VHH binders against o75319. Designs and how they scored, part 78

Target 1, 181 residues: o75319
Amino acid sequence: GNHIPERWKDYLPVGQRMPGTRFIAFKVPLQKSFEKKLAPEECFSPLDLFNKIREQNEELGLIIDLTYTQRYYKPEDLPETVPYLKIFTVGHQVPDDETIFKFKHAVNGFLKENKDNDKLIGVHCTHGLNRTGYLICRYLIDVEGVRPDDAIELFNRCRGHCLERQNYIEDLQNGPIRKNW
Below, E stands for the ipSAE of ESMFold2; O stands for the ipSAE of OpenDDE; V2 stands for 0.75 times the mean of E and O plus 0.25 times the DockQ between their complexes.

## First folded at step 5 (VHH)

Design b3 (framework vhh_4orz_3; at its last look DockQ between E and O 0.01; V2 from the best seeds 0.00; counts 0 for: pae E 10.7 > 2, placed apart)
Fold by ESMFold2, look of step 5:
Structure b3 (fold): chain B 181 residues (1-181), chain A 121 residues (1-121)
Amino acid sequence: as target 1 above (181 residues)
Amino acid sequence: EVQLVESGGGLVQAGGSLRLFCAASGFTFSSYAMAWLRQAPGKRREWVALITDSGKTDYADSVKDRFTISRDNAKNTVSLQMNSLKPEDTAIYFCAAKPGYTYFSTRYDYWGQGTQVTVSS
């Protein structure tokens, strides 16, 4: 079974670069085996991802995959020049401190190694919305000092869809600042 | 040119100790996680130990409590102290490097040519 994820067709494939950051969010790309259940205009493969990024005059320098499963595409389908990192993230609750640490560590390391270029960090979960939005916003709040409401508004506008889970929004607005290196 | 050069391999009796060294050049060593991997005869390469750019360590279950990885950023070296060696530790040992931000990835940017460790019973 290559069942299309529930509601996956309802989301824009790729958002816009978030101004003032290195982030771009997208829904999970689907390998060719899923395409028999999709109209041509609905397809969003790993190749389509890179084409859409190029159309925005941008370049990916890291992909962070937040999904629990590996059935959607194979990392080997990505260019060898683009590092890939999987952070298994529980999808029904606010990510725990260990997951947040892994995400911050990956972002901080990327920024250090890529200070002399303009490459982006691509982040996705299944829909590129709730887990993706939470971790990006948590980074902006904790590390960059962005106000919670500003981080959320920026993510929503650039993704093209609003964060849907109230527990994520409440934790971003009212939860503790989490110091990690 | 990036280079990882392993040394310290050899023949050791079971129960003995050996220390491997890896000298690194051609990249910003302090920003990389460093790892040791090994390949036994007729088997696939397996991960042994990792040390992050910040010094956090992790080990395969088979070597935990017997092996210790360490790094010296001033000398651009990583080492592997191997105690209580067993015949099953016989392998070619490789030093490898990946950017610190890809700690949980299995993909490494740079590899050494390897050093042979043989543990006789």
Scores: ipSAE 0.005, ipTM 0.336, lowest interface PAE 10.7, mean pLDDT 88
Fold by OpenDDE, look of step 5:
Structure b3 (fold): chain B 181 residues (1-181), chain A 121 residues (1-121)
Amino acid sequence: as target 1 above (181 residues)
Amino acid sequence: EVQLVESGGGLVQAGGSLRLFCAASGFTFSSYAMAWLRQAPGKRREWVALITDSGKTDYADSVKDRFTISRDNAKNTVSLQMNSLKPEDTAIYFCAAKPGYTYFSTRYDYWGQGTQVTVSS
């Protein structure tokens, strides 16, 4: 269905680039069919996403979609020049090792292939906050060696919203390191 | 052969100053971002300062307004002026090189052997 996700309007559409990283987080863009249910200023389409990124003087090189549905927008709504990766990620629970690995693998692959540019990895779930924040922070902690609290603070600051799920925060702060390979 | 050689470390009292140097060879220095990182005993290596190939600088919050990174492409050197030193600044300081912008130690291509900085109370 074309119902607006709960609390979707409460979150900033797009965060800021995370300094020192290639990550930017945003809430899920909604295809045109959703616009009938939104005020003009509330609309956030795939096109709007790219416009907002451009306004920040950035460019997306990859989109990682963590939502557990395909109803929000189609890959065809994106420019052909920007790869799209779907990683079905269940909400409200800590992602499993396979999901974490898939995310890490995708990020590492992108970084290897994009050493000569400064394009960003755009990551989103429904709100672009909890699942998105967890996986980005998990990557920074496990792969980049960032302190958990620093990773969380950095993400929260750049997203403009704080991680809300205690189980995610707890796992990031005190959980085991996941395998990178 | 790529080499990064740090110098200038030593023992200083709190509130004192030191200037670290790093001499680079064996790669196209002007094309690389240069960084200083440090590692205290029992702690993870942490990023301190970075200067890009274009001369843009960035600093960790813990050293901001106290430390200054600079580079001399003609001499293939990078320096770190450290003022208002604190005991918590005690660490081995490493010079590192990367053809890009990053805060993360795992991403640097080349490393020096490090120089010890000790700040006494």
Scores: ipSAE 0.126, ipTM 0.593, lowest interface PAE 2.2, mean pLDDT 93
ESMFold2 (binder alone), look of step 5: mean pLDDT 87; pTM 0.879

Design b4 (framework vhh_4orz_3; at its last look DockQ between E and O 0.12; V2 from the best seeds 0.00; counts 0 for: pae E 11.4 > 2, placed apart)
Fold by ESMFold2, look of step 5:
Order: C-alpha cells, then sequence, then structure tokens
Structure b4 (fold): chain B 181 residues (1-181), chain A 121 residues (1-121)
C-alpha cells in the first residue's frame, strides 16, 4: 500500500551537493497518495525535490533510484529532461559486484556526457543513507581514489546524517577495492 | 601533445598575494574541469580548488574566501588568485585537468609540472 517507510520522517529530505563531486543524496520522494498520512511539514514529493534542488542553485541531470519497489513515485512524475535509472540494490547486505559495476557505469557515462554543464546526479534509496552512501563512497574510493574515511566523512557531512550500517562501513574501510572495468 | 604549464609562483611575505596561471594546450580545454592541487614538503598532495567547464567553483575549506579560481576558455587558461597568504600555503602548486566533476583521485588525465609558492613570515 501507501504506508510511510519506517523512520522516513526522521531524515532530512535532501542533502547538500558533495563538494568536488556531482553527487547529491536524498530520501525517496513520496507521491501525492502518501500525503494523507503526513503532516504538511512532513511532505516531500517529487515536485518538492526539484524545488529544494533549485533553492540550492543546482540542477539534476540524472536520478539513480536504488529502491526495490516502484510504489513511492513513478518516473513520469519527474521532468522529461531528467533521465531516470533504477538500480535494484540489495538492502540487507553489501551490494554485489554487479550492482557496484552498474552504478559506476551509470556515473561514468553521465560524467562523460555532461562534461560541459554543472548538473548533478541525484541518488536515493528509501532513506538516502545506507545504500546511497555505500554506492557513492564505493565510487569515490574505487574510481576517484578517495581514502575510505574521507569519502565517508564527506557523505555524512553533506547528507546531514551518518551512515548507520556497520557491515557497509566495514566493507568501505577494510574491504577490497572493486574492479572498475 | 597535451601540456599544462604553470606560472606565477614565487616568494611572498605572509599576508601578501600571488596569482598563478596555467596555460593549456593539446586538448579541448572547454570540455574539461580544471583544478589546482598543492603538495607541501612531507605532506600528501591535497586538492585546493576546482572549476567546471561551466564555471562553477569549489574550494577546500583551508583556502575558501582567500583563493579564487577562474578560467578563460578563449585563452585556454586557468588562474588561481591567492590572497591573505599564510606560511601554511607554502607548497608546489599543480594544475590538473579531468573530464567531468571529480577531484579526489589521482585520475586526472593531465598534470602540469608544478610551480613553487613560498610564503615567509
Amino acid sequence: as target 1 above (181 residues)
Amino acid sequence: EVQLVESGGGLVQAGGSLRLFCAASGFTFSSYAMAWLRQAPGKRREWVALITSGGKTDYADSVKDRFTISRDNAKNTVSLQMNSLKPEDTAIYFCAAKPGYTWFSTRYDYWGQGTQVTVSS
């Protein structure tokens, strides 16, 4: 149904652009049908997402949706000018190599095609925190050569919430570099 | 053949200013993000500033409000205006280029040779 995701209200809707990257993280926007269960100040729709991005003087050029479900909003609720990509990402375990490679491929493709503008990659899972933070950090570590602790600190600061899942944190800090090719 | 050539480095008193320039050739400059990085003796190379092909800028916290990066796509140059210099800013400054908007990695496609900036007390 249209049940509000557990703890969704506890997270800031949209983070800040991560300096030195094209990433911005946010929690899943919820289509209008969810608003009956939300106080007005709790609402965060696809329209609200784009308004908040504009308020930061930014523009989205790609949305990567990491959720396993299609119930939160439909891609047609997004402007036609913003490409949308769903990458089904396991929510209980460190994402597998195939998922990581797909994320890297999407980001690299975006960066190549968008060299001449400043558009951002918006990334979300349900809360915009654990799966989102893991894949963004994995990219920064493996592709950009960022130290794990620096990637995690940057994500946490810009999201406004710290990564919570210890197995993700430990894999980022102590796990192997994943192949980029 | 690709070249990035830095200039404008030198010795300056604390509180002074310098302007660094980077002349680029051999690639489509307007399609690349440009960055300045620096390396002090005994320290790791650190990012200082970045400017996208569209002109959006980002700065390390240590230099924000004191340094200004800019680019001139007609002249294929990037500059770094450094004001209110401190002894801690002493380093070799490198110009670097990469496609897209990434700055944390050793994955810059092109690097300059560096120019020395020395700030005395």
Scores: ipSAE 0.000, ipTM 0.321, lowest interface PAE 11.4, mean pLDDT 87
Fold by OpenDDE, look of step 5:
Structure b4 (fold): chain B 181 residues (1-181), chain A 121 residues (1-121)
Amino acid sequence: as target 1 above (181 residues)
Amino acid sequence: EVQLVESGGGLVQAGGSLRLFCAASGFTFSSYAMAWLRQAPGKRREWVALITSGGKTDYADSVKDRFTISRDNAKNTVSLQMNSLKPEDTAIYFCAAKPGYTWFSTRYDYWGQGTQVTVSS
């Protein structure tokens, strides 16, 4: 259906680039069919996403979609020049090792292929916060050796919202390092 | 005032070793990845080595297994141990700081003045 996700309106549409990284987080853009249920200022479409990114003087090189549904927008709504990757990620629970690995692999592949530019990896779930924040932080911690608290603080600051799920935070702070390959 | 000051450069024979040192001040050192770059006469500046804030390292293929980058966050210093030096390693070596924790950024915010390394055949 075309119902607006719960609390979707409460979150900033797009965060800021995370300094020192190629990551930017945002909430899920909604296709045109959702606009009837939104005030004009609440609308956030795939087109709006790209406009907001451009306003930040950035460019998306990859979109990683972590939502567990396909009802929000279609890959065809995106420019052909920007690859789209779907990683079905269940909400409210810590992503499993396979999901973490898929995310890491995608990020590493992108970085390898995009050494000559500064394009961003756009990551989103429904709100672009918990699942998104966890996987980005997990990457920074496991692959880049960032301290968990630093990774979390960096993400929160740049997203403009703090990670809300204690199980995610706890796993990032005290959980085991996951396999990188 | 931000400062990056390199030292340790000089003349060395092929097969010899040098240790470069960079002292940083005027910025939050622990929030930056540190890098060494070099520029030979008539060539473009090239990346040599990088170390993230968390201590993860990476090297150019040309120096891999010969050079070692390290950092001391308590002293705000970064070092480059250069072993098995070759004439091709002759260049001005620069210390540089990348914003953030990782090497993802393509930007260097701060640069040293450089130190000359000359390797004779």
Scores: ipSAE 0.020, ipTM 0.473, lowest interface PAE 4.1, mean pLDDT 92
ESMFold2 (binder alone), look of step 5: mean pLDDT 86; pTM 0.873

Design b5 (framework vhh_4orz_3; at its last look DockQ between E and O 0.11; V2 from the best seeds 0.00; counts 0 for: pae E 11.3 > 2, placed apart)
Fold by ESMFold2, look of step 5:
Structure b5 (fold): chain B 181 residues (1-181), chain A 121 residues (1-121)
Amino acid sequence: as target 1 above (181 residues)
Amino acid sequence: EVQLVESGGGLVQAGGSLRLFCAASGFTFSDYAMAWLRQAPGKRREWVALITSGGKTDYADSVKDRFTISRDNAKNTVSLQMNSLKPEDTAIYFCAAKPGYTYFSTRYDYWGQGTQVTVSS
């Protein structure tokens, strides 16, 4: 049913904007039906997401949802009309090249269309950490030319949690640069 | 021909201020994010500040609250006001332009040749 994702309570809801980028990472918000299983202080709804973004003096211009499921919230129930993209990303495995390309394409399209504003790309998976961190770092490395260790450090600091999955870290540090086009 | 020309560098005592300028030509300035980077002796070039085409600013932690980046799209200039300068701020400062609003990296389309800032004790 509406089981709280494993370890979801262990993570900060929303990170900080990554300086010099348009990215902000967060864990999956949970629609109201999950709240019966949460203490009030544990709740993190789609409304809470948008409130926390506004508290940082930021605005979302795109949400990229990396979860493999649609059970956590419905994009139609977001408190504002914001472009939304689902990229189904299987956990535990380094994302394949098609998934990486879709992510790069979405980010590049957003940046082109939003060059005259300061809106952010919100990226989440279930915990807003491993898949989210991998794809953000892969973009920074492959497209922006950021060194792997610098990308990882920036993500970890701004998310407030370190990337955990060693296979992701090893692929970012030692794996091949992936095709951008 | 694209040109980014820095000016305003020099020698200043610790605690003092300098204002750097970068004059841009040969590209559509308002479509670019503009950045300042610096390179201290023996170190890699590092990002200092960025301003998007929309005017949003970001700063490296080491200069936050002391430096202010601004742009004038009518004059095709970007500037960096540097206050409360420290010897650690001694470096060659570069103006750079990158398309869009992406993070500062070695992937800039255009670079200036740099201006020296020296902060004495």
Scores: ipSAE 0.000, ipTM 0.280, lowest interface PAE 11.3, mean pLDDT 87
Fold by OpenDDE, look of step 5:
Structure b5 (fold): chain B 181 residues (1-181), chain A 121 residues (1-121)
Amino acid sequence: as target 1 above (181 residues)
Amino acid sequence: EVQLVESGGGLVQAGGSLRLFCAASGFTFSDYAMAWLRQAPGKRREWVALITSGGKTDYADSVKDRFTISRDNAKNTVSLQMNSLKPEDTAIYFCAAKPGYTYFSTRYDYWGQGTQVTVSS
């Protein structure tokens, strides 16, 4: 259905680029059919996403969609020039090793293919916070060797919201390193 | 004032070794990845090596297994050990600071003046 996700309106639509990375997090954009249920200032469509990114003087090179549904928008709503990757990620629980690996692989592939530009990896789940934050931080910790607290702080600051799920935070801080390849 | 000062360059015979140093000041060193780049005559500046704030290293294919980058956050220094040097390694070598913890950024905020490395055949 076209119901607005719970608390979706409470989150900033787009975060800031994470300094030193090519990540930017945002909440899920909603296709036109959702607009009837939103005030004009609450609307956040795929088009709005790109406009907001441009306002930051950035450019998206990849979108990773972590939602566990396809009802929010269609890949066809995105420019053809921006690859779209779906990684179905269950909410509220720590992503499994396969999901983590898929995410890492996608990021690494993008970085390898985009060495000549500074395009961003846009990552979103429903709110662009917990699942999104976990996987980005997991990458920074496991692949880049960033300290867990630094990764979390960086993400929170740039997203404009803090990770809320304690199981995610705990896993990032004290959980094992996951396989990178 | 931000400063990056390179040292250790010079003339060396092919097969020889050099160790370059870069001393940083005027910014939070530990918040930056540090890189070495080089520019040969008539060629574009090219990336050589990178070390993240967390100590992860990466190298250009052309120098892999020959060069080693390291850093000392207590001293605000980054070094490049260059072994098995080749004439094609001849270039001005630059130390540069890349913002953040990771490899991802393509820009450098700060640059040194460079140090000349010449490898004779």
Scores: ipSAE 0.019, ipTM 0.374, lowest interface PAE 5.7, mean pLDDT 92
ESMFold2 (binder alone), look of step 5: mean pLDDT 87; pTM 0.876

Design b6 (framework vhh_4orz_3; at its last look DockQ between E and O 0.09; V2 from the best seeds 0.00; counts 0 for: pae E 16.8 > 2, placed apart)
Fold by ESMFold2, look of step 5:
Structure b6 (fold): chain B 181 residues (1-181), chain A 120 residues (1-120)
Amino acid sequence: as target 1 above (181 residues)
Amino acid sequence: EVQLVESGGGLVQAGGSLRLFCAASGFTFSSYAMAWLRQAPGKRREWVALITDSGKTDYADSVKDRFTISRDNAKNTVSLQMNSLKPEDTAIYFCAAKYWPTLYGRYDYWGQGTQVTVSS
């Protein structure tokens, strides 16, 4: 419903661009109807997201929404020039191969279509941390050949919060090689 | 048709050196970043070194100060000088190319690989 997600206030709204990549991670923006339950300094709307990205001298070219609901905001709250993609990702287990493939496919498609600009892929789940961090790191490991510990360190540093779910961390470090097609 | 062909692999004693080459054809080589990756049997493929289209280099921590990547745009080649080789460097080494100047990301073209075996 209109309930502020658990622990949502405890996370920085937007991370920093991950150097050497096109990724930036953030927590789910909340449409204006949630603001009744928030102090002004706690608000983080879709408009606030784009203002914060602009303040970093960056531009979003795609938003990948890993949540299973649209109760938080609607795609219509985003600029029409920014594509929006929902990839339903179950929140308590390591994402399955189909979900990982969909994420890889979306990122690869974006990179092909955006080779002539520097626009970023914004990725979020509810907190912009566990599911978001897992899929970004899985991409960096499987597609870009980044060492697992380096991918995790880069994500944690740029997000401003460390990955919390141990099963995700263990799968990234020790799990099977995943297919890229 | 785009091709990347690796060569220079072989068997070498620990502490020795090898120089790998990758010959490129079928694309505008000078516009692509080039990379070396490696994969030992049963292990994940890992990034080793990258050289951008502008010549900036980067290396995995495990090979820094031992390996040197370089490119020759006139010959359409990228090389990997590997010094002070260790048994853990044993792997199939792949040459890869990507259009974007980023250090990481999807590779557009891959070679078939060349085997490097380092004996103790």
Scores: ipSAE 0.000, ipTM 0.126, lowest interface PAE 16.8, mean pLDDT 87
Fold by OpenDDE, look of step 5:
Structure b6 (fold): chain B 181 residues (1-181), chain A 120 residues (1-120)
Amino acid sequence: as target 1 above (181 residues)
Amino acid sequence: EVQLVESGGGLVQAGGSLRLFCAASGFTFSSYAMAWLRQAPGKRREWVALITDSGKTDYADSVKDRFTISRDNAKNTVSLQMNSLKPEDTAIYFCAAKYWPTLYGRYDYWGQGTQVTVSS
């Protein structure tokens, strides 16, 4: 249960806000039980997440968790003021239409309810890169009309790591736009 | 030769209305979904509305209940009725076409755009 995800240490814990959007991506924070397996400088807990966000002069308004497990941290580890949404998303394969729709719906709902503030939508999978990047880019492409290459470049630059999965990249660049309803 | 030609743009006061038109030629119009997108100064292009070949419509949240997209297959036109216009609606509005029912994708054809300016 407390196994550190493979290559988890290799990724920056938190990206930067994507300019022109309300998105910020980060790798999965790990609950306290994982700390014994980490050097102090490697630790990244839910508390650390919020501290790092504050250091960027930002505030989270929603966390979307795309991991396919619940072993990394508990929603109770988060402040009550920040809603938590779980969208179980299988790794390594392009998310299905239902998953994409759920993500879009969640984002749109958040934007409707948060018109009066500038709080961010925090999105993470295990590494906060491939699944996270795909769904954020999918949203920007399908809903915001952003060019695929621009969306990918923006995400990569802000996350500090590039999307790695070719099937995700290919789907974003050349795949069909998914329905918004 | 494929052409999409927008018209109907202009200057309008806040709260006013405009109706944009897009005249299409050079392709089988009835087989395409038609969309409106817009780009404001200093902002990225954003999707506004879509109408499928079958007439199903979708809208960006920012324009829902204010804008209405429609099409006339007999005239090869798509229109955008814009009501209750706001200054933030100021942008160049583009007409675009995508082959349907092959799932959504990149837009195959684009118009040159028409300027819409909403004064406060």
Scores: ipSAE 0.000, ipTM 0.229, lowest interface PAE 12.2, mean pLDDT 92
ESMFold2 (binder alone), look of step 5: mean pLDDT 87; pTM 0.882

Design b7 (framework vhh_4orz_3; at its last look DockQ between E and O 0.13; V2 from the best seeds 0.00; counts 0 for: pae E 11.5 > 2, placed apart)
Fold by ESMFold2, look of step 5:
Structure b7 (fold): chain B 181 residues (1-181), chain A 121 residues (1-121)
Amino acid sequence: as target 1 above (181 residues)
Amino acid sequence: EVQLVESGGGLVQAGGSLRLFCAASGFTFSSYAMAWLRQAPGKRREWVAYITSSGKTDYADSVKDRFTISRDNAKNTVSLQMNSLKPEDTAIYFCAAKPGYTWFSTRYDYWGQGTQVTVSS
């Protein structure tokens, strides 16, 4: 349906670029059919997303959509010049190893193809917080060797909201060491 | 054999300036992001500045507006102009390199041995 996701209005639409990385996180943009239940200042469409990125003097080079549905917007609503990747990520538990590997593969592929520019990887789930924060931090920890607390602090500060789900935080801090291949 | 060799360190009074240089060899310099990091006595190594292969720069908040990183791909050098130096800038400064497609500050492929900068009161 066209129901606004629970608590979606409570989150900043787009975070800041995470310094030293190619990541920027945001909540799910909503296509025009959702706007009947939104005040004008609450609207956040795919077009609004790109406008907000441009306001930061940045450019998206990939969008990774972690939601389990396509009801919020269609990839056709995005410019043809911006690659889009859906990674279905269940929202009730720590993402499984297959999901983590898919995310790592996508990020590494983007970085290799985009070594000569500064385009960003946009990552979102429904709220751009728990699943998004987990996978970004998991990448930084496993692939870039960032300490868990530093990755979490960086994400929280740049998103403008703190990771909330304790099982995600505990897995990032104390979970098993994972392979990247 | 990869080499990063820092120079230009020394003793300087607070408010003064220094320019650090890093000479690179043994890898394709123009395809790497370059960074300066520093380690103060008794502290962990911290990131100071970086410059991408295309010339985009970023700085730690503590040095923003006082330090300027630059690179010369023809000479395989990176430099750090440090102005308005403070005693808290005292540290060993390291030049580091990582591929331009992975440039987060804690993992660098290559490191120099460091050059000491000491800022007196």
Scores: ipSAE 0.005, ipTM 0.282, lowest interface PAE 11.5, mean pLDDT 87
Fold by OpenDDE, look of step 5:
Structure b7 (fold): chain B 181 residues (1-181), chain A 121 residues (1-121)
Amino acid sequence: as target 1 above (181 residues)
Amino acid sequence: EVQLVESGGGLVQAGGSLRLFCAASGFTFSSYAMAWLRQAPGKRREWVAYITSSGKTDYADSVKDRFTISRDNAKNTVSLQMNSLKPEDTAIYFCAAKPGYTWFSTRYDYWGQGTQVTVSS
C-alpha cells in the first residue's frame, strides 16, 4: 500500500537540469496517503515536484515514470498540461532492449515536438538514480555519441548522487550500443 | 573574457559559395555545442545548424544539403560552408555557444556580433 520505499529519504528529491540536455532526474513523488508516515520536511508530492522545478526556473514538458508499480502517485495528480509516460522498468537489472527503445523513442518524440521551447523531460524511478541514470546515459551514449564516462559524470553531478549499480555502470562503459531503430 | 568572432561574410552571387568562421575564446570550447543562426531584415532570428561537442550535426530544412557545419576543437573554431546560395539566404549570421553535449536546448550562453551575408540575384 503506502509503505515508504527503502532509502527513499536518503536521496535529494530533485536534481539539476543536465546542461546541454533536456533531462532532469528526481526521485518518485509520493501521493498524499504517504504523508502520514513522513515528517513535513521529508514530504515530496507531485505538487512539491513542480514547485521545486519552478524554483529552478525550469518547466517540465514530459514525465517518464520508470517505476515498476503504480502505488506511489496517480497521473491525475499531475497537471493536465504535462504528459505522463509509464515505462515499467524492472529494478536492479540492466533494462532490456525493448525498454531502452521505448525510452529513446519517447525522448526523440518529445524533442521533435518541442523544438520551439525549452521544457524538460523529467525522468524518475524509485530513487531517481540507477534506472533513471542508466536510461538517460544510454540515450546520451547511443543517440548523442557522448563518451560513457562523460555521460555518467554529467548525470551524477546533476542528480547529486552517483550511480550505485555496478552492472549498470559496466554496461554503459563497456556494453554494446543499442540500436536506435 | 568570452569572445565569439565571426568572419567570412560578404557579397556573393546566387549559386555561389561562402565559408563562415567563428573563433571562440574565454571558455572551454570543447564542452560546448556550437550553432549558426541567422536573421534577415524584418524577420525573426532562425536556427541554421548545430554541431554538438561530440560532432553530431543537424540543419534547418531550408539549408539541408547546401550548408555544412564543422568544428576544430584544437583551434577553437566553428565553420559554416555555404554552397548554392540563394537570395533568401541573405542575413546576418551569428555564431552561438551553449554548454553540454546536445543541441536540444534553446539556451545559448554566448553570442557573436554577427557577419553579413548578402546573396544577389
Scores: ipSAE 0.023, ipTM 0.343, lowest interface PAE 5.9, mean pLDDT 92
ESMFold2 (binder alone), look of step 5: mean pLDDT 85; pTM 0.864

